# VH-VL binders against Large ribosomal subunit protein uL3c (RPL3), part 43

Target 1, 266 residues: Large ribosomal subunit protein uL3c (RPL3), of Bigelowiella natans (Pedinomonas minutissima) (Chlorarachnion sp. (q7xyp4)
Amino acid sequence: AAAARASSSALVALPGGRMIEVPHMTKDYRDVKVCSRQRKWEIREHMRDPIKMGLMGTKAGMTTYYDDEGIAHPVTVIALEAGNVVTQVKTKETDGYDAVQLAYKETRDRTIPWPERQHLRKHGNVKAMKHLKEFKIADVSEFTPGQQLKAEELFEVGDLVDVSGTSSGKGFQGSIRRWGMKRGPMSHGSKSHRQHGSIGCSATPSRVYKGLKMAGRMGNERKTVKKLPVMMVNDEEKYIVVRGSVPGKKGTIVELRPTKIVGKHC
Short names: E, the ipSAE of ESMFold2; O, the ipSAE of OpenDDE; V2, 0.75 times the mean of E and O plus 0.25 times the DockQ between their complexes.

## First folded at step 23 (VH-VL; framework fv_zigakibart)

Design ko1 (from o3 with heavy chain Y33S Y57S Y102S; at its last look DockQ between E and O 0.01; V2 from the best seeds 0.00; counts 0 for: pae E 21.8 > 2, placed apart)
Fold by OpenDDE, look of step 23:
Structure ko1 (fold): chain C 266 residues (1-266), chain A 119 residues (1-119), chain B 107 residues (1-107)
Amino acid sequence: as target 1 above (266 residues)
Amino acid sequence: QVQLVQSGAEVKKPGASVKVSCKASGYTFTDYSMHWVRQAPGQGLEWMGYINPTGGSEKYNEKFKGKATMTSDTSASTAYMELSSLRSDDTAVYYCARGELSSGYFDYWGQGTTVTVSS
Amino acid sequence: DIVMTQSPSTLSASVGDRVTITCKASQDIDSYVAWYQQKPGKAPKLLISDASSLQSGVPSRFSGSGSGTEFTLTISSLQPDDFATYFCQQYDESPYTFGQGTKLEIK
């Protein structure tokens, strides 16, 4: 009796309160090249042309769902809110570099400064959007202002993407947490259990070197997680699912970019 | 002169679909967004959504999401709205209206298309 | 959604009268308000945009005022052609919403 592997679907809340059901991975998962520290997935040569353009999205949350083999995968659901419209195409001739600017997340008109509003109007006839980001790409000829980008046209299951965003702020943290420093002895009369320790020498150089790792603010910085496989793309429901974690907390804006592969995939 | 000419009245049965057209003339079709507004008999006006012929971006009122599909044909300077799974409460006059991007007001309107859903 | 509360629902007036219609927004929408006139069996006609900007071809007897949450449409001297239903509309935030309408009738 082929135990009907209960298609483990996961419910994820999207921005705006809409709930989506993320189905289990289909056989297409087999084609996903995952460079994982834990599992050497056979990186199949990308048979298709590399992804040409990125998208912005909103981190909806993480969940776990199972593939056809019953293997659990940690995944991040990225909601695609209103946006991902091309506002401006920059070229080497006009701007000195090639890039496509996208607008993302519709907002109230009054919340956008007048110059920015005019920019959106003149460049692509786009409604007020909260976020503008440029994607540097090699060939901008395929993009025109006002163009609505669709995830299914840009991404396929198995594609590798770099996901960028602002990492979660953790406040002021000690050296152990921030930098992974080891603690001091807990016994033998030690009073320096979690102290930083020595920060330099006395006579030479008679200073603390710049950049010395110390306690300080942790997080709230731009981070990129590289080579995440796309697990699902659904333009109808307006989400992308990637394997692994992405920077930021729920609700943060993330950028999905084509993975820059230099040399070996892993 | 700016003109928006809509398709004729439609009578449909529940569960059916209807596609309303709005042909624009007298201006550059791609310079403006086309909005759709519904007016039920004796009721007020309800904004349904818009399509930007430039690039094909669209936005729907959540109330009409899944009900209405907006498309455009730039070559024909025509906007389309398809209503699916028609119900009796979909009976209304449907207007196309020209709108600017920065100003969500509608300066020109179609004559309206009456869609009647009756069993 | 932003709610536009229009008042009164019905207004009876005579030719020559000064008429004022009010629209209240559920939140501050700056000046992103338009006014429309609709006659029976006809599409709405834009009268005023940006709360006070009179459209081309609209008689000067029509005026709009207001900012924030309260908006008014004023007809300084009512003409026979002005008997219709009037609607306010906000376009500050999607979805765009209309007032309930004010039917202006002959007294």
Scores: ipSAE 0.023, ipTM 0.561, lowest interface PAE 5.1, mean pLDDT 85
Fold by ESMFold2, look of step 23:
Structure ko1 (fold): chain C 266 residues (1-266), chain A 119 residues (1-119), chain B 107 residues (1-107)
Amino acid sequence: as target 1 above (266 residues)
Amino acid sequence: QVQLVQSGAEVKKPGASVKVSCKASGYTFTDYSMHWVRQAPGQGLEWMGYINPTGGSEKYNEKFKGKATMTSDTSASTAYMELSSLRSDDTAVYYCARGELSSGYFDYWGQGTTVTVSS
Amino acid sequence: DIVMTQSPSTLSASVGDRVTITCKASQDIDSYVAWYQQKPGKAPKLLISDASSLQSGVPSRFSGSGSGTEFTLTISSLQPDDFATYFCQQYDESPYTFGQGTKLEIK
């Protein structure tokens, strides 16, 4: 049955209904040296690679890929919908910090509030997009408003990425039970996964432990899965394949960032 | 090193109550939730609920609502589960298990407490 | 409630064999699956989380795969210490539920 596993990957539906079959993937996804947790605490920051740009995608589905040795690889296909266009480039001189704002997932103008449409027009004359996200990176000089980012220019097979997603808590109890939305909007290095807890009658205060902060937020629980190898990048067919799971169900918007705890000294 | 040490085996008559304890060590007790899982003789595992030591919130599997009461004592790093109105079908091994507050899998388990209810 | 169905319920194998245990969910649970090993008289031990993430201290001969509704635990070369009962568990929705177990016996 090795031939059967090597000859067939399940079809994965991209947003919009287009089906793809993930092709044979390389086995060199281990080229990037990964710092252990212990090694990370030993390394001075100046010995690490600079923080690099990421992009956004849409979880399309998971499948099992069998390589030539018959080994099963659980993989997630992340669709690259229309978007990943640079809007605002922030610098320390203009905004007090270095960041690139990225627009993702084209939509009709009337779906987007007028102020956001004007923002997109001002910054690169970008079409109406459903999502805007800032990426704080080390060097913004490579990026210009209106620039279309390509995944093949940002990621190589074998790179490790951190994939973040916003879990949409429908809130069985409703939205008035929300707490702590004024603090800590970003989770970093968290292994927190969605737990279906209806804790509407009690407070879950934030603690120093990062995972607890995200768990206490009403309705928009952020999850990050770290150190996922990039198995395939295909800008022509508009997808990226990573090994393992990513947050959320099919259709969840995810943010892919290069894992920052890798470096030459690991 | 993370350890969960549970109280000893109990033999009870129908209608009695029992309180099982689970003392945690080797980690910050309030950073994790404490879950309870039971295993009846010859049967599989069944999740009963959890308590979050911070804030004291609880969630129960509907099957055990009204049967089990979960509490914790943060100063003693100890979680408790009380079973009331015991019946013979409550005979099982009861485990405490640690989970991250935002996740539902259990990385450390207590040794189990056998509760026997003799009809 | 999400039902987790394991197969086979009993599996006989020899040291050195490759074995595969499957678990099917009654609905799409993405990858929110854990696998546990339990020996008689002992508590379960976590092997795998997130369908494929190996817990630290677990031998590399254990691996997990799958997404959606079908999940697999594989032991690539059985060792004497691996004869035990294995459970899958979903943590996508409360109440969290376990498979009925797979007993791995010495042939």
Scores: ipSAE 0.000, ipTM 0.372, lowest interface PAE 21.8, mean pLDDT 75
ESMFold2 (binder alone), look of step 23: mean pLDDT 94; pTM 0.957

## First folded at step 24 (VH-VL; framework fv_zigakibart)

Design bb1 (from aa1 with light chain E93S; at its last look DockQ between E and O 0.84; V2 from the best seeds 0.65)
Fold by ESMFold2, look of step 24:
Structure bb1 (fold): chain C 266 residues (1-266), chain A 119 residues (1-119), chain B 107 residues (1-107)
Amino acid sequence: as target 1 above (266 residues)
Amino acid sequence: QVQLVQSGAEVKKPGASVKVSCKASGYTFTDYYMHWVRQAPGQGLEWMGYINPTGGYEKYNEKFRGKATMTSDTSASTAYMELSSLRSDDTAVYYCARGELYSGYFDYWGQGTTVTVSS
Amino acid sequence: DIVMTQSPSTLSASVGDRVTITCKASQDIDSYVAWYQQKPGKAPKLLISDASSLQSGVPSRFSGSGSGTEFTLTISSLQPDDFATYFCQQYDSSPYTFGQGTKLEIK
């Protein structure tokens, strides 16, 4: 069959340098619904489900998942670094709404300011963690400060998740890539989209000024990619695999939340 | 006043498992992380990992991931470490040690549990 | 991983001597160093934390110093009970690591 076994190529490095390869021949992957159009009745039934807890992870990289038919699917490996520990649990009685605060990515004590370290000590005796994020959920009664969350208890293969993260930051540098334009599109004698090839007279100097303004805002914003199927969950090896791409570059911290609103197919 | 009392020595065959206990007294068990440290015969000390008795957050030295499993029972003020798939090079003295939340040094140690793996 | 290099590996000394054991870290670890004493067949005992803070019940003849990458443990007047193996340990970042040990032997 294939010139090489699936295990000797397409490796993905997790934080800390450990290499993994996403297996493609396990039966657990045969039940994953990959890219199907959702029916209206399925969407309405899903919206009745209570909002469930999510998790944080680190984008480790992308690789190719080969199904039983040999079809290649792009997948993103999300590492589960040390953390995903419940800290503050908010209830309607104490805070006016139900939420669970999660700490992620253990770090050196000296990296975290004293007030935040005291917050972590007060709420579960938790090690210094680089990220604190709040998850609004329907039922917080299952969660206790200090509790370690396990991905295999929260997600199953085939679940749909929304993955949030900060998009790749380009600042002012990113303007050319976002809009497909070059610097100084109004410069004379330059081969540019507006100066030569456009419908003619489609842009004004005022819009060039606005384009520069928009360039300063490209990237470094929160983005959510919705309805990504979970392809694999592995607490022992500390990763989750989702179908498709997630926001940000390798090393970006992402939040995985169960999809609540479904619509356009995955 | 603080004491950490470990279970007795164990002799095991390759491929077996062993579970070492560490009973704490003289302090509030959930206020401190419990660490495990290994010392092979005639060798130095290796940190294996820790567990937070509050909620069960665990972290392992990558060298021992998949080999060691750390748990705790807060009602008994006892921490446990299970070693699986024992090999002869797992022969060592295993210590439990108490650590402060934001300090990674160990102010109190158990007496040690000798685990011997022989054919 | 932070490597702790301890020297000497073995030190012979007499009662009353002043001895110094050194420990060098592979990177800057500020003052996050502890020192332990281990007698044969017994668990390690904490002597020093935070590079220089003496633990309660430890004799004042023990002292620690250093910062950054170089650290020392000093015993000002060696007593018979001090013949043991001594370890340094960093706790700046996980995994926590120990020096290989210094065996202090009676001359």
Scores: ipSAE 0.686, ipTM 0.857, lowest interface PAE 1.3, mean pLDDT 81
Fold by OpenDDE, look of step 24:
Structure bb1 (fold): chain C 266 residues (1-266), chain A 119 residues (1-119), chain B 107 residues (1-107)
Amino acid sequence: as target 1 above (266 residues)
Amino acid sequence: QVQLVQSGAEVKKPGASVKVSCKASGYTFTDYYMHWVRQAPGQGLEWMGYINPTGGYEKYNEKFRGKATMTSDTSASTAYMELSSLRSDDTAVYYCARGELYSGYFDYWGQGTTVTVSS
Amino acid sequence: DIVMTQSPSTLSASVGDRVTITCKASQDIDSYVAWYQQKPGKAPKLLISDASSLQSGVPSRFSGSGSGTEFTLTISSLQPDDFATYFCQQYDSSPYTFGQGTKLEIK
């Protein structure tokens, strides 16, 4: 087995300016069945148990994580700032659906409207938080308002999570970049190298169909990356590491949800 | 009457840990946050963090992250602060102080616990 | 972090004097300022919250004023029991920070 490599690339800045060094992987990663370009692993037995709840986090950045075989994995460090406190528990009886609302990232009191402050006061005596998100779960009975959720209690190394967030804004983009369209010829007198080309027919339908892929704004949309393995959980240092990239720029809020595993894994 | 009673003075060696307790009485323990503030000899006051006894929600001053760990026991109406890896510069009087949810000021204080770190 | 600059660091006054202590914030913190009195060997005592709200049991000779970046604590007529160290504190944003303190001594 190749020795784990220590690299300066493992250094990641957390919110607030604290620097951390991401350590190498444990053997637990081998037991994770994921769709990856590099390797497919088998699902651990614990993955059969449903993850109870999700968390919010802040994308701190990406780095390289080495496993015990010396294989390099691209990973995203997600900081767990102040928050992930249960504010409200919704049930089928009260709200028509089961969900747990979490508050994340404490903010100044004056930045939160009075009604929202009252909501936070009523539901768990929670400080002003910048973000409120609901997580739909099967069983809400274990959660109470005011409860601080801990990442180590919810996630283990090898768990698969869906990470949701707002993707990076890319502005107005052409059809090639936005939709992966092919360019025209570069030679033979072509004048339409990166132009969209035809957008329809004259007689029938004599219009442009709605939804035709064209140039336009790209990014700044809610995106979910599915089935990302958890590589490391550290509640002491307040971060979680997942394999792969997650939506958004550094500093953006992301939601970690349990992956819905149905049928055969890839 | 609201009272916060802290544990007694502690003398520790460098590298050791100490756990300070703050017992609350005269009010509903879970209705208020418990803050911790330290004061080095001859120095000013420094906010360390707070804990929400209702659900164990904690917030630390970044300066004390990894140094201080705040916990609470609602059954005993007691808040705890543990200081790890003590150094000489950790020598101070440590106060617990009550704070309201949307108030960052402290209306009631413990008597203070002197922690002395000496070789 | 918000810095609270308190002045003066030491103040000598006589009984009956009008005393004013000033605290300046590094940024606008609205009225989220508290004042404390601390006697030697004792915990701080809250005097004023929200820049001007006098706490119950605090003598009326104490008053607070200010908003934004400048705050003042005033003792209209100094009493023997008022010789102590005074601190301002902001709670606009975390981390909460205190002024350096003003030691009020007898002249």
Scores: ipSAE 0.494, ipTM 0.800, lowest interface PAE 1.4, mean pLDDT 87
ESMFold2 (binder alone), look of step 24: mean pLDDT 94; pTM 0.958

Design bb2 (from aa2 with light chain E93S; at its last look DockQ between E and O 0.45; V2 from the best seeds 0.58)
Fold by OpenDDE, look of step 24:
Structure bb2 (fold): chain C 266 residues (1-266), chain A 119 residues (1-119), chain B 107 residues (1-107)
Amino acid sequence: as target 1 above (266 residues)
Amino acid sequence: QVQLVQSGAEVKKPGASVKVSCKASGYTFTDYYMHWVRQAPGQGLEWMGYINPTGGYEKYNEKFRGKATMTSDTSASTAYMELSSLRSDDTAVYYCARGDLYSGYFDYWGQGTTVTVSS
Amino acid sequence: DIVMTQSPSTLSASVGDRVTITCKASQDIDSYVAWYQQKPGKAPKLLISDASSLQSGVPSRFSGSGSGTEFTLTISSLQPDDFATYFCQQYDSSPYTFGQGTKLEIK
């Protein structure tokens, strides 16, 4: 087995300016099966038990892991800032659906409206938080208002998670970049190298169909990357590491949800 | 009457750990946050962090992250702060102080616990 | 972090004097300021919250004023029991920070 490589790329800045060094992977990380990755590993048996709850986090940045074989893995470090406190538990009886509301990223009291402060006081005596999100789960009975959720209790190495967030804004983009359209000829007198081309027919339908892919704003949309393996969980340093990229820029809020595994592995 | 009673003075060697307790009485323990404040000899006051006894929510001053660990026992109405890897500059009086949800000021204080770190 | 600059560091006064202590914040913190009195070997005692709200049991000779970046604690007529160290504290944002303190001594 190749020795793990020490790399400066393992340094990641967490919110607040704290620098962490992400350790190299162990062979245990190889027990994760990911559909779109270079290697498909066997899913751990513990994956048979559904993850009970999700968390919110802040994208801290990306770095590289090396496994015991010296193979490089791109990973995203997600900081767990102050928060992930249960504020409200919704049930079928009270609200018509089962969900747990989490508060994340503490903020100044004066920055949130009074009704919201009252809500936080009523439900767990929680200080002002910048983000409130609901997580729909099958069983809410284990959660109580005011409860601090810990990442190590919810996630284990090798678990698969869906990470949701707002994708990076790219502004107004052409059809090629936005939709992956092909360019026109670059030679033979062509003057339409990156132009959209035809957008419809004359007689029928004599209009442009709604939803026709054209140039426009790209990004700044809610996106979910599915089935990302958890590589590391550290509640002491308040971060979680997942394999692959997650939506958004550094510093953006992301939601970690348990991956819904249906049937066999991809 | 609201009272916060802290554990006694501690003398420790460098590298050791110490756990300070703060027992609360005279009020509902879970209705207020417990803060910890440090005061080095001849120096000012420094906020270390707080814990919400209701659900164990904690927030630390970044300066003390990894140094201080705050816990609470609701059954005993007691808050705890553990200091690890003690150094000489950790020598100080440590106070627990009660705080409200919507305020960061401290209306009641413990008597303080002197922690001395000496080789 | 918000820096609270307290002045003066030391103040000598006589019984009966009017005393004013000033605290300046590095940024606008509205009225989220508290004042404490600390006697030697004792824990701080809360005197004033929200810049001007006198706490129960605190003598009326103590008053607080200010908003934004400048705050003052005033003792209208100094009593023998008032010789102590005074601290301002902001709680606008974490981390909560204190002023350096003002030691009030007998002249």
Scores: ipSAE 0.581, ipTM 0.819, lowest interface PAE 1.4, mean pLDDT 87
Fold by ESMFold2, look of step 24:
Structure bb2 (fold): chain C 266 residues (1-266), chain A 119 residues (1-119), chain B 107 residues (1-107)
Amino acid sequence: as target 1 above (266 residues)
Amino acid sequence: QVQLVQSGAEVKKPGASVKVSCKASGYTFTDYYMHWVRQAPGQGLEWMGYINPTGGYEKYNEKFRGKATMTSDTSASTAYMELSSLRSDDTAVYYCARGDLYSGYFDYWGQGTTVTVSS
Amino acid sequence: DIVMTQSPSTLSASVGDRVTITCKASQDIDSYVAWYQQKPGKAPKLLISDASSLQSGVPSRFSGSGSGTEFTLTISSLQPDDFATYFCQQYDSSPYTFGQGTKLEIK
């Protein structure tokens, strides 16, 4: 009976086939942002480098590096101790996935248990090494047991790397510091300044729920600092310099991996 | 029979480089590390470093870092050591020696290569 | 670095004598010691590994002993062919190091 009031209105069918006109506005509180599945596939394939090989190092210390323009950069020097030798190469055919095991930091023979020394002998005739670490990478075909990895072949100045290591220990910490829980009153005669509040029901269940945040240790856990620029690579003097800080104290063993592509996309 | 045969004597001027070869026979070349040992005139023995012919892992005595470069050619069963920026105190006899992986003694030695550095 | 100190530096002896050469390490190296014989103008020849293990083809008059920091090479009955310079070598840890040598001379 009444005529439509807007020429660009959309029609909606109700149960029973009756149509009603829903008015449209030039601005909507919500836009639909949908990438096609084809476009999402193309972004993933074009924006993502294959996972490349990394290497291991030892945190040597921090210092200031002045670039060509005289700008000061806080940097971490990572020593390349004897090692970074390929041992076991895993393939989908042998192990169900592609990976390269890397041995790092040569040590005296008697420090390493006989079974591990036989593993090293079998996989490249490799000297006793203190650390063995597996790197899952996209292409293992260029790596063979016994191969020495060189930092200058893997990294260039300006490359971004992710550095992983064990963070320094902080000992036991209360729930406030570890999880950011609220403190109790500090005045008015309260005795519970840093204690937990109620942690459960008395009727059902009469127990502490799994996953409840409680006091525990902080630090001494695996951390990765991402997107650190490589400032210098020197295989002759056995070091790499990255901008910023890395996990752990001097002497901490770290893993350097090329940064994966991460970003916003449609 | 295991045998290590080194290249002949060399006379060089300061600043030059020299490359000593060590050809192995009588065993599987890639099963053993090749070590290099130096003996200056009238002096004792100094270990210089080694190379793993499998994969090229090399390690140097810190005293010789930057001075010596060790390589190998597995198809020729030959190890090489190059000394760069020669000085008169690099005058010595240089030996190659075979070492097992975890038995770090040298069971077979080359005959030695005398390198003389003089003006 | 592990320092290997040999004693004596020079030893004069006659054919038939019993000769002992000692080698002291600057730290405990267990039994990771080898002994070498070197004649003038020749490469060293391995005599003993693992402090006491005699290499194939080496006469039984050669023997080695010791553990920890002190090691000995003994020649039970000196022969004319035994006049040479002798070196001990540790292989417990890199860098591998040699003693300064002991020259065995005929009296």
Scores: ipSAE 0.673, ipTM 0.844, lowest interface PAE 1.4, mean pLDDT 79
ESMFold2 (binder alone), look of step 24: mean pLDDT 94; pTM 0.958

